# Designs tried in a protein design chat: VHH binders against Putative cysteine-rich repeat secretory protein 14 (CRRSP14). Part 24

Target 1, 255 residues: Putative cysteine-rich repeat secretory protein 14 (CRRSP14), of Arabidopsis thaliana (Mouse-ear cress) (q9ljw1)
Amino acid sequence: LNMNNPYLYHKCSANQGEYKLGSLYKKSLDSGIQQLSKDNEVFRGGFVYMDHTDPNGTLRVYITFQCRGDIYGSHCRSCFATARAELFKRCPRDKAAIIWYDQCFLEFSSISTGGKINYDDNICIDTARARPNAKTHTGDDSVLEFLRLFENLTNIAVTKRNNFVKDVEKPALYAAGEKRFGNKKIYVMVQCTHDLTPRACVECVNHNVRQFQDCYEDKPVGLKKGARVLGRSCNFRFERYPFVNAKTSPNYLKF
Short names: E, the ipSAE of ESMFold2; O, the ipSAE of OpenDDE; V2, 0.75 times the mean of E and O plus 0.25 times the DockQ between their complexes.

## First folded at step 18 (VHH; framework vhh_7aqx_2)

Design j3 (from e5 with S109E; at its last look DockQ between E and O 0.01; V2 from the best seeds 0.00; counts 0 for: pae E 7.8 > 2, placed apart)
Fold by ESMFold2, look of step 18:
Structure j3 (fold): chain B 255 residues (1-255), chain A 124 residues (1-124)
Amino acid sequence: as target 1 above (255 residues)
Amino acid sequence: QVQLQESGGGLVQAGGSLRLSCTTSGFDFSYYAFSWFRQAPGEEREFVGAISWSGENTDYADSVKGRFTISRDNAKNTFYLQMNSLKTEDTAVYYCAADRSYYFFYESERYDYWGQGTQVTVSS
């Protein structure tokens, strides 16, 4: 497992326009990020969606932060600090932007994003891109095993509470697990942002599994060695090696 | 190439039961999720229920939950809607829909394959 803060991807959204240094928008954005950085409860829960307004209530900035479902406390806080520093460097003037790290993501927007599925800002990365000559195909029925494990994990994510947090009735919206088949094993993780309903979470992950089939499967050969879909509303990943901490993953499933 | 055909519709009295079938051909049934939708005159097409490709997950509209049951029979390339305790507001044309996905969608515009529909009329 790599517990450092590896950068994965970012998007600067031109659709919401730009701001200038010293503008009211920038001041409101900086104030909201600063408020988030000082809120210790965010890093214990691993998720926040907030709207932040200037003192006169004339502008709103929407900020979302989420750590991967197995990451809490100081590691979550460390990822936020890394994401905050890099996001403004990479998107210095955009009113909306998102950055993904292996352990978290940070987003801001001038338009409300809470509780809504973002169908547009999703990207898939497969293992083959990191090593051009690396074998990316297994040549077996691993796609069916991936889909069966993915379905089981999605059901767990939207029906089972976080077993590490008592007295919480909402489902965890996170699940991870592994399945052995023959002499091989596949590891899968699914997560939705905590502002989604269970039905919205299912819709989001199902959309992305369908949308990115060519990224994780190479027909007729089969399942690639690994891939991940990054999104504002949901993400999933599979690999041929462990990549989450099973001991801190709610409801971890072994087959 | 892909074909879906509903059957089993008809007239039934309120409180009665009816079982709809959707027979499929032209694709590998075991890779598909399936849904039932319905449309009353002058209304939008409404989600009724769905079943995942494996058959292990189902969901239903609140208006039919507890009264309707979806199932699939991979050996017959057919899936079903068992409708119990029917009410007059269940009167509609019922459509089956299919898409190659591991789970299912709730929105009708997400499905590419549809049957022609079968009328269900519930009389008081």
Scores: ipSAE 0.012, ipTM 0.489, lowest interface PAE 7.8, mean pLDDT 84
Fold by OpenDDE, look of step 18:
Structure j3 (fold): chain B 255 residues (1-255), chain A 124 residues (1-124)
Amino acid sequence: as target 1 above (255 residues)
Amino acid sequence: QVQLQESGGGLVQAGGSLRLSCTTSGFDFSYYAFSWFRQAPGEEREFVGAISWSGENTDYADSVKGRFTISRDNAKNTFYLQMNSLKTEDTAVYYCAADRSYYFFYESERYDYWGQGTQVTVSS
């Protein structure tokens, strides 16, 4: 199991404008970030909403941080620290920005993004593209089986709670697992942000599966050896090797 | 260190009952699915029954269905195999197994941890 936390992607949103140094926006943003930085051994993410009304209007800052479903506590905090530092470095003075690492994502915005499916910031990362010799020759049947597997994982993600968290009734919005395809094994993961309803989560994942077919399918060869689709609202990944910690994954399945 | 220890095995007459226990340590019991397997001399290890992490789901081999029951006690880090109406063909070494997964498995090769086994002998 590789526990590295590589940088994946970031986006600076210029459409929301920029803040000035020393501005109330920056102060609010920093304050919100600091709130998320509080130590918690079971930390898995958080959402902070900051607002301030004065004669000049109402200032709003939304901060969303979430770790991958199998990541929590100190590892999650480490990811947060890294994400925070890099996002501010990469998107200086932007009122809105998002960054993805393998183990977490961080977003801040002057407008609310909560509960909404983001269809604009999705990207494909093709592992097979980086490794030309990693093509899989499993045919179309493997793709269909893959889709069924993801459907099942998505269903689990939106129906089953996080068993690592007590007294929480809502779905985990996360599932991972492994399945044998003939003599080979595939490892898979699906995750939605905690602000989404189960229905929205399903919609998000299904949309990305359809939209990014080229991300996981290599016609006419069949299923690629590995890939992931990143989004603000949901993401999925598959590999031929374990990439999540099964021991800390709330819903890990061996199909 | 993860440990699973079976107990409760022994000699019993056909038609009798035994209750096996598997006491665990070294991991969070509440998050694991558990199973019982058995292996008779000269035969392959076979699935007996399993229970999900929540305890809501159980399943059994056809050969023991209706006679055997699996339960768990999270407070004691122990799960059980109640064996009723025992038959001579139930004679085997019984193993308890644990897996950190949402579902339990029928295949022994998929389980993370195993006990040392306890002998169950059913006499005619």
Scores: ipSAE 0.038, ipTM 0.341, lowest interface PAE 3.8, mean pLDDT 89
ESMFold2 (binder alone), look of step 18: mean pLDDT 83; pTM 0.839

Design j4 (from e5 with A61E; at its last look DockQ between E and O 0.88; V2 from the best seeds 0.71)
Fold by ESMFold2, look of step 18:
Structure j4 (fold): chain B 255 residues (1-255), chain A 124 residues (1-124)
Amino acid sequence: as target 1 above (255 residues)
Amino acid sequence: QVQLQESGGGLVQAGGSLRLSCTTSGFDFSYYAFSWFRQAPGEEREFVGAISWSGENTDYEDSVKGRFTISRDNAKNTFYLQMNSLKTEDTAVYYCAADRSYYFFYESSRYDYWGQGTQVTVSS
């Protein structure tokens, strides 16, 4: 079981400029991050979008943090602490930056990011876990079956509430599951950031599936090997091995 | 070579029904999601409804839910919009759109292929 929380990727966004040491921007950013770090409900829920301003109301900083949909509590808090330290180390003066770990991501920006789809800060990571003599081919029908599985998973994410909570009207914007193809299983997950509407989540996921098809379709990678697409607004992953905790994954499905 | 052609538009009294068709050619119908949009003069094109490539998922703009039904016929490579209980505010040019994806988009800018439009006019 690979339950480590490895670093995956980061971006320092030069387009929003840099801040100076001791600036009001830096003070507001630090204040917002500190406020987030003290909020136990963030780590219980696994998501926050913060529109933070300095005491004089002159500067706004936008901070987003989300844990993977099966990660809550102390594991989520630990991921935040790791992401916080590493993000500032890697992007020490940028007004906007994002870092992804296996179990969470952390992002800040000088421009409002809440409820908006980011089409630009996405990356595909192609992973392989194959036996030495694994079969190297799939039929066209297996591609269609995989796409049907992904459509079903996306629909669950955007229509079903989190089945572990009561009195929450919003869909979970997360779904994970497994399906057997012959003698093998494929494990899948989709997640959108919780600040999106269900329709924005569909827009994001549908876009990324098309955008990164060459990463997972041009070879029989999608059915023989794993891959994941990381994004600020949505992500998806499939593997030949389990990678989420089914007991803490809302709406976990065996197709 | 790709062609989408709407048909079935016209003049209808309020409370009436109309069925729009979108006939397609030049691509493999089974790989495409389809959507209807409409546009009144001087206004932006707005989403009406969509159906996924598999036909398993549909969604509709709130003002038409329960009155409009989207369907597809693989044998005819045709996508339909059944419009019931029509209201004067449904008056617009209706466009069909297609996208090579296994879900659908709500934003019109995401669709690669469009029909020429068909006028629907609802009168009291």
Scores: ipSAE 0.591, ipTM 0.841, lowest interface PAE 1.7, mean pLDDT 85
Fold by OpenDDE, look of step 18:
Structure j4 (fold): chain B 255 residues (1-255), chain A 124 residues (1-124)
Amino acid sequence: as target 1 above (255 residues)
Amino acid sequence: QVQLQESGGGLVQAGGSLRLSCTTSGFDFSYYAFSWFRQAPGEEREFVGAISWSGENTDYEDSVKGRFTISRDNAKNTFYLQMNSLKTEDTAVYYCAADRSYYFFYESSRYDYWGQGTQVTVSS
């Protein structure tokens, strides 16, 4: 299992404006980041809301950090540290920004993004494009089987709790697994942010599967060797090799 | 050229049953997810239930769970809403909707195609 944590993508949102050095916004942002930096062996992510009211109005900062479902503790903290450093480097003085790594994402914003599906910041990363000689499954049947698998994973993600976390009864909003397709095996993962309801999670994943068909399908050959769709609210990935830690992954299934 | 047509609505007494049908044309039925919505007078259109493209997954609004069932027949390009144990509060215009999705949406604004609706009236 490859446990590398490569950079994937980032977006600086200019529409929310910029903050000045030494500004109250920056101070609040730094304070919020610091709160998320506190060590916890079971850490999987967090949300921080910072506000400050003065005669000039109310300043708000929202920070969301989440690790991949199989990543927690020190590894998750490591991803946070990396994401934090790079996001501030890449998006200096932007009031809103988001960065994705293989194992986590970090977002901050001056407006609340929680609970809402983000349809605007989705991207496809095509493994086949990166590897022109990659073999694909042939035929429409492989695509259909793939979609059925994703459907099942989505269902599991929104119905089954995370058995690694105590006293949390809500669905994990994460599922991963593997399935044999003829002589080949496919590994798959679906994940939503924790701020989403199960229904919102379904809608998010469904949207991405629908919108990014070209990301997983290689017409007319069939299913691509691998790809992922990244979003603020949800993401999915499939590969021909294991890419999650099955031992630490909630709801890991062998189909 | 895409068409969705509801049928099976009407007047029924509380505790009764109705089966709505949505017959479709103009698209490949097998690759679409389907849903039912309803709208009572003076109220917003609300989600009733949906079925995925494969038919393996369904979901329903809490108020109709255990009473309503959605199914699909690919050979007939038709999907259904079986409504049992009807209540007066189930009175509404029922709309069928289709989307080129493999799973389904709960938000009405996300669906590509809609039927004209069929009136369901449940009397006490």
Scores: ipSAE 0.722, ipTM 0.887, lowest interface PAE 0.7, mean pLDDT 92
ESMFold2 (binder alone), look of step 18: mean pLDDT 82; pTM 0.839

Design j5 (from e5 with D28T; at its last fold request DockQ between E and O 0.94; V2 from the best seeds 0.83)
Fold by OpenDDE, fold request of step 20:
Structure j5 (fold): chain B 255 residues (1-255), chain A 124 residues (1-124)
Amino acid sequence: as target 1 above (255 residues)
Amino acid sequence: QVQLQESGGGLVQAGGSLRLSCTTSGFTFSYYAFSWFRQAPGEEREFVGAISWSGENTDYADSVKGRFTISRDNAKNTFYLQMNSLKTEDTAVYYCAADRSYYFFYESSRYDYWGQGTQVTVSS
């Protein structure tokens, strides 16, 4: 299992403007980030949406951080540190920005993003474009089988709790699993941010599957080898190799 | 041409049952998720229930949970809303909707196709 944490994507949002060095916004942002870094519960749970106000209570910064569903504790903290450093380097004066790593994402904004689904920043990343050598399945059949698996995981994500987090009975909004497709296996993951309701999570993931069909399907070949769709509120990934730690992954299913 | 047609509506006494049908044509039925919505007079259209493309997953509004059931018959290109223990507050025009998605949506604006609606009236 490759547990590296590669950089995936980032976006600096120009529509919210820029802050000046030494500005109240920057101070508030830094304060919020610092507070987050000291909160061990964030890394234990793997998610935070922070509404941070400046000392005067007039300037608000919204910070979102989430680790992949199988990433907790020190690994989650490490991802945060990496994401933080790189995000500020890449977006040095933007009031809003988001960065994705394999194991986490970090976002800050001058406007509230909590509970809101914005699809504008969604992106598809293909793992590999290779023609399958052996067609054990028709292109359509493989895609349908994938969608069935994805549906099951989506359902699990929005109905089953995270057994790795104590005293939280709400759905994990995360599921991962594997299924044999002929002589090969497909590994799949779905995840939503915890600021979403289960229904919102379904909406988010369903939208991404609906809109990014080209991300997982290569007509007329069929299902791609692997890909992921990244979003602020939800993401999914599938590969032909294991990419999550099954031992630390809640709701990991072997189909 | 895509068509959705509701049937089975009518007048029923409180506590009674109705089964609505939505017959579809013009698209591959098995690739679509389906939903039922309803609109009472003076009210906004509201989600009633939905069924995924595979039929493995369903969900319902809290107001109808335990009383209503959605099912689908791929061979007939028809899906259904079984309504039991009907209440006066269930009185509305019921609409069926379809979307080419693996899962369903709860927002009405997300559905591509709609039926014309069928009136359901529950009397006291």
Scores: ipSAE 0.897, ipTM 0.958, lowest interface PAE 0.5, mean pLDDT 93
Fold by ESMFold2, fold request of step 20:
Structure j5 (fold): chain B 255 residues (1-255), chain A 124 residues (1-124)
Amino acid sequence: as target 1 above (255 residues)
Amino acid sequence: QVQLQESGGGLVQAGGSLRLSCTTSGFTFSYYAFSWFRQAPGEEREFVGAISWSGENTDYADSVKGRFTISRDNAKNTFYLQMNSLKTEDTAVYYCAADRSYYFFYESSRYDYWGQGTQVTVSS
């Protein structure tokens, strides 16, 4: 099974200021991260939003962690451990920061982030794979087919419960699938953070697909070989190769 | 020169039906998602319903779900709001809106193009 988990990106937020080492903010942040690390339900479910306070109730830190929708248990815990260590190395004094790995993200903030769409911390990354002696582009019809596939995935993500979990009524806010285009396949995924309502998830994904058209399209040539848009609130990705575990992806679609 | 024009508003008795149309020009209709909003006097503009660019996905405000149906006709560059079982609370100016996206938005601030509105008045 392919278990690589590459670092993707991080952002240290300058707009929320810095904390001093040894400060109450740092102690509260460390306390919240430690509490998260001990909670096996987080890694079974693949998501947490934590509104954490210091013992005296004088300040709050907000921590969000989410694994990709096909990643649970020990793999999710492993991604958390990696993300935690690297985030503090890269953003050692910032009151807010986020780091994305292929299989999870970790974020903390001095300002409440729960249930809110973040439109500002989104990033396009190019994950295309080179193919020797082949054309590197697709036509305009491929972009339209890609968007039709994302429409179907968006609907599944916001309407269908996780089909691997009993008695959870909320939609999974995740969908992945594949579709054949001629003799080739495209593989796609969409995910929102689980603290969003289904309608907020639609808002986020529709916004990002609209806003980041240059991430997945090279004009005049058409659809790129692969790309992803990362965000605090939602992410989408497509590739010409499988990148999620179809067996552990809830509601996986084959077209 | 993008234009959206609502039509079909008017006075109707409670329990009655009305069909609004939004005719469009100045863009490729099939690339757009569409929505209906409404605004009563003294209130904010309120989401009514939306339809995705393909027409395959729709959603509605809870207050109108089961009574209102949005649809689109690519051949006529027109989309519609069928309003059944009308209530006095449905009295408002109805606006059509368009955005170049594959799905749709719920927030009115997300739509780039708007009609000028058509009055719907539901009398008891």
Scores: ipSAE 0.688, ipTM 0.879, lowest interface PAE 1.2, mean pLDDT 87
ESMFold2, look of step 18: ipSAE 0.586; ipTM 0.841
ESMFold2 (binder alone), look of step 18: mean pLDDT 83; pTM 0.838
OpenDDE, look of step 18: ipSAE 0.854; ipTM 0.937
ESMFold2, look of step 19: ipSAE 0.558; ipTM 0.823
ESMFold2 (binder alone), look of step 19: mean pLDDT 83; pTM 0.841
OpenDDE, look of step 19: ipSAE 0.838; ipTM 0.929
ESMFold2, fold request of step 20: ipSAE 0.605, 0.572; ipTM 0.841, 0.842
ESMFold2 (binder alone), fold request of step 20: mean pLDDT 82, 82, 82; pTM 0.838, 0.837, 0.837
OpenDDE, fold request of step 20: ipSAE 0.872, 0.626; ipTM 0.950, 0.847

## First folded at step 19 (VHH; framework vhh_7aqx_2)

Design aa1 (from j5 with Y102W; at its last look DockQ between E and O 0.50; V2 from the best seeds 0.00; counts 0 for: pae E 5.5 > 2, unsure alone 64.0 < 65)
Fold by OpenDDE, look of step 19:
Structure aa1 (fold): chain B 255 residues (1-255), chain A 124 residues (1-124)
Amino acid sequence: as target 1 above (255 residues)
Amino acid sequence: QVQLQESGGGLVQAGGSLRLSCTTSGFTFSYYAFSWFRQAPGEEREFVGAISWSGENTDYADSVKGRFTISRDNAKNTFYLQMNSLKTEDTAVYYCAADRSWYFFYESSRYDYWGQGTQVTVSS
C-alpha cells in the first residue's frame, strides 16, 4: 500500500485571538508540541494539556494529535511533523487551528475541545463523481448495503478494542472494512477522536453522514463512488479502492 | 408530502400495555431512523427511544428501559412503540419522529419530521 499522505484541509480559528512571538502562549504551545514528539515505537497520537497560572489568570493550551487507526510509529510521526510544520505556517500566531492530512490531524486550541462533538469544523470532500443518473429514495439495495456497512463498522469501532495496543481495554473508536457489491468493492473507514465516549462517537459519525447527504444534494451516501467527511471529533471515508492498510488496521473487517 | 401519524394511544390502567404505531408516507422509509418522544404537561419534550435504519440498533431512556420496545416494519412504512408495565408517570403526548440518518439522535431538534402526537394516559 502506498503510504502517501496528502494534505486535505486546515482551519485557522480567529475567534480565539492571536498570540505574540515570544509570548507565554507560544512557549506553552511549543512545549506541548515537543511533548508530543517523544519517541514511541507505537506512537498513534496524543493529547497534551498545558497550563500556566499567574496573578493575571490561567493560560491554557490544548493540543490534540491523532493518526488514522492503521497508522502508527514512524509513519504517524512523519505525519505529525508535516502537520506541525504546515499548521504553523498556514496559521501563524493563531491561538487555535486544525489541519487534516490523509493519515492524521493536528489541533491546538486555547479552549478545551475534548469530550464534546465538534460539528462546526466538518468538511465534505468529494473524491469521486456520483453515480450517473442515480436516483434518491429508490430503495437501491446498494445504498442499504452501504448503510449496513457503516452501521456495522461504527458498532465495531465503539465496542471492540484496538488489538494492536496492549493494556487498553476501551474501544478503539476506529474501524475499517470492505464489502463486495457485485463485481465491485467498497472500502469504508470510521474514526472518532479518543476523547469521545462510544455513544458520542456514534452520534458524531451519524451526524457526519447526515451532513454528507446535505453536502451533496440529499443524495444517499451509497450513490457516491467515494468521499469523506472530516471533522474534529470524527471522520469517515469510503472508496472503491483500498485506502487503509488492512494489516495494521485494528479490527479490519471483510464483509 | 411527508406525513407521520401516530395511533394507538388512549387510557390504560397502571401495569397495562399499549402499542403505539407511527405510519409514515412521503419518503423512503428504509433510509430513515426513527424515534419516539413524549411530553407531559408542563414538562419538556423528552426522548423515549429510537431505532436505527436497519432496526439493529435501539436505545431507550432509562425511565422506560425494560418496559418499552421499538420496532419497525419496512413493508408497512410503520414503526412501533410497545409499552408494557405502564406507570402513571408515563402519561404524556407521544410523538413519533423521523430523521434522514442511518442512526438516531437523542435531541429532538435533530429530527426532520414529526407526527402530531397521540395522548397516552395511565391511570392509577
Scores: ipSAE 0.835, ipTM 0.931, lowest interface PAE 0.5, mean pLDDT 91
Fold by ESMFold2, look of step 19:
Structure aa1 (fold): chain B 255 residues (1-255), chain A 124 residues (1-124)
Amino acid sequence: as target 1 above (255 residues)
Amino acid sequence: QVQLQESGGGLVQAGGSLRLSCTTSGFTFSYYAFSWFRQAPGEEREFVGAISWSGENTDYADSVKGRFTISRDNAKNTFYLQMNSLKTEDTAVYYCAADRSWYFFYESSRYDYWGQGTQVTVSS
């Protein structure tokens, strides 16, 4: 297992209430997570949405796990193991919770979430928040070129299949690439949860790009050094350095 | 001071064609995505078609796909809905809408700017 997985963020969702540690809900949740941990195809494909019930069929829990679109196999499994261990430490009694790592996220809920966009609890992280006294304003990059790159990548994510995962006919719902801006490069990734339709994926990415403009733009005009949106249904990231494996990224683009 | 104004509506026989125009002012046209919506009496406003800010991406409701085409002309600050093979079910008030984003939304509540609407009536 790879125990070196960078933590990013988590959210314990009070909106769905709490459970007692000995309750049927907790037993069902533990059973579902254990079943997921033993399913080798989850880690080969990098995605699962699970509708799980207790042995008596009386309570349901819903679990979502997804690795970043360039992460498969043992690296994906390692991230799951880390996320599983930390999520319950951080959210010990909540009926719904999510935790994000650089390479994956793990989520559970008492309410069915499959196939639908969830806009709750989205967050954006930029370099200014990591170093509040650092100057992130550049003014030397075009926001319009950035937005055109996102449009190109989103179109690829929802139209082209993932050639690294056998017998999946659906578009990858993931794209990554790089583009030159003058003397510098920008590296971008977009991903939706694999249970979304192509149309829902576009809608989710468009929403997040529009909603978090203050996070990735410098005022009055410019593009920050980097940022990422962590979302329950879609995420994106850009940096001035490579952060995905181009060789294992489906449909990786160089502009 | 933003304005959107539809034109080109009217009465047409089933199987016929119409071209709707939405002329815009008060913003930089090339920064906006545009959509057409329609509303029949007693119905909710429904998505018809949309075009992204760059013009590279379009999408249509299943009920009009293959019959309707949306386009934009940045030089005239205008976007269009070409409606072919019209059916009586296409009878509605048609609205144009604009949003300052790189892409478009399918839900009418997501749009900030709207035209006043133009009536399209398709007779059997």
Scores: ipSAE 0.133, ipTM 0.557, lowest interface PAE 5.5, mean pLDDT 84
ESMFold2 (binder alone), look of step 19: mean pLDDT 79; pTM 0.814

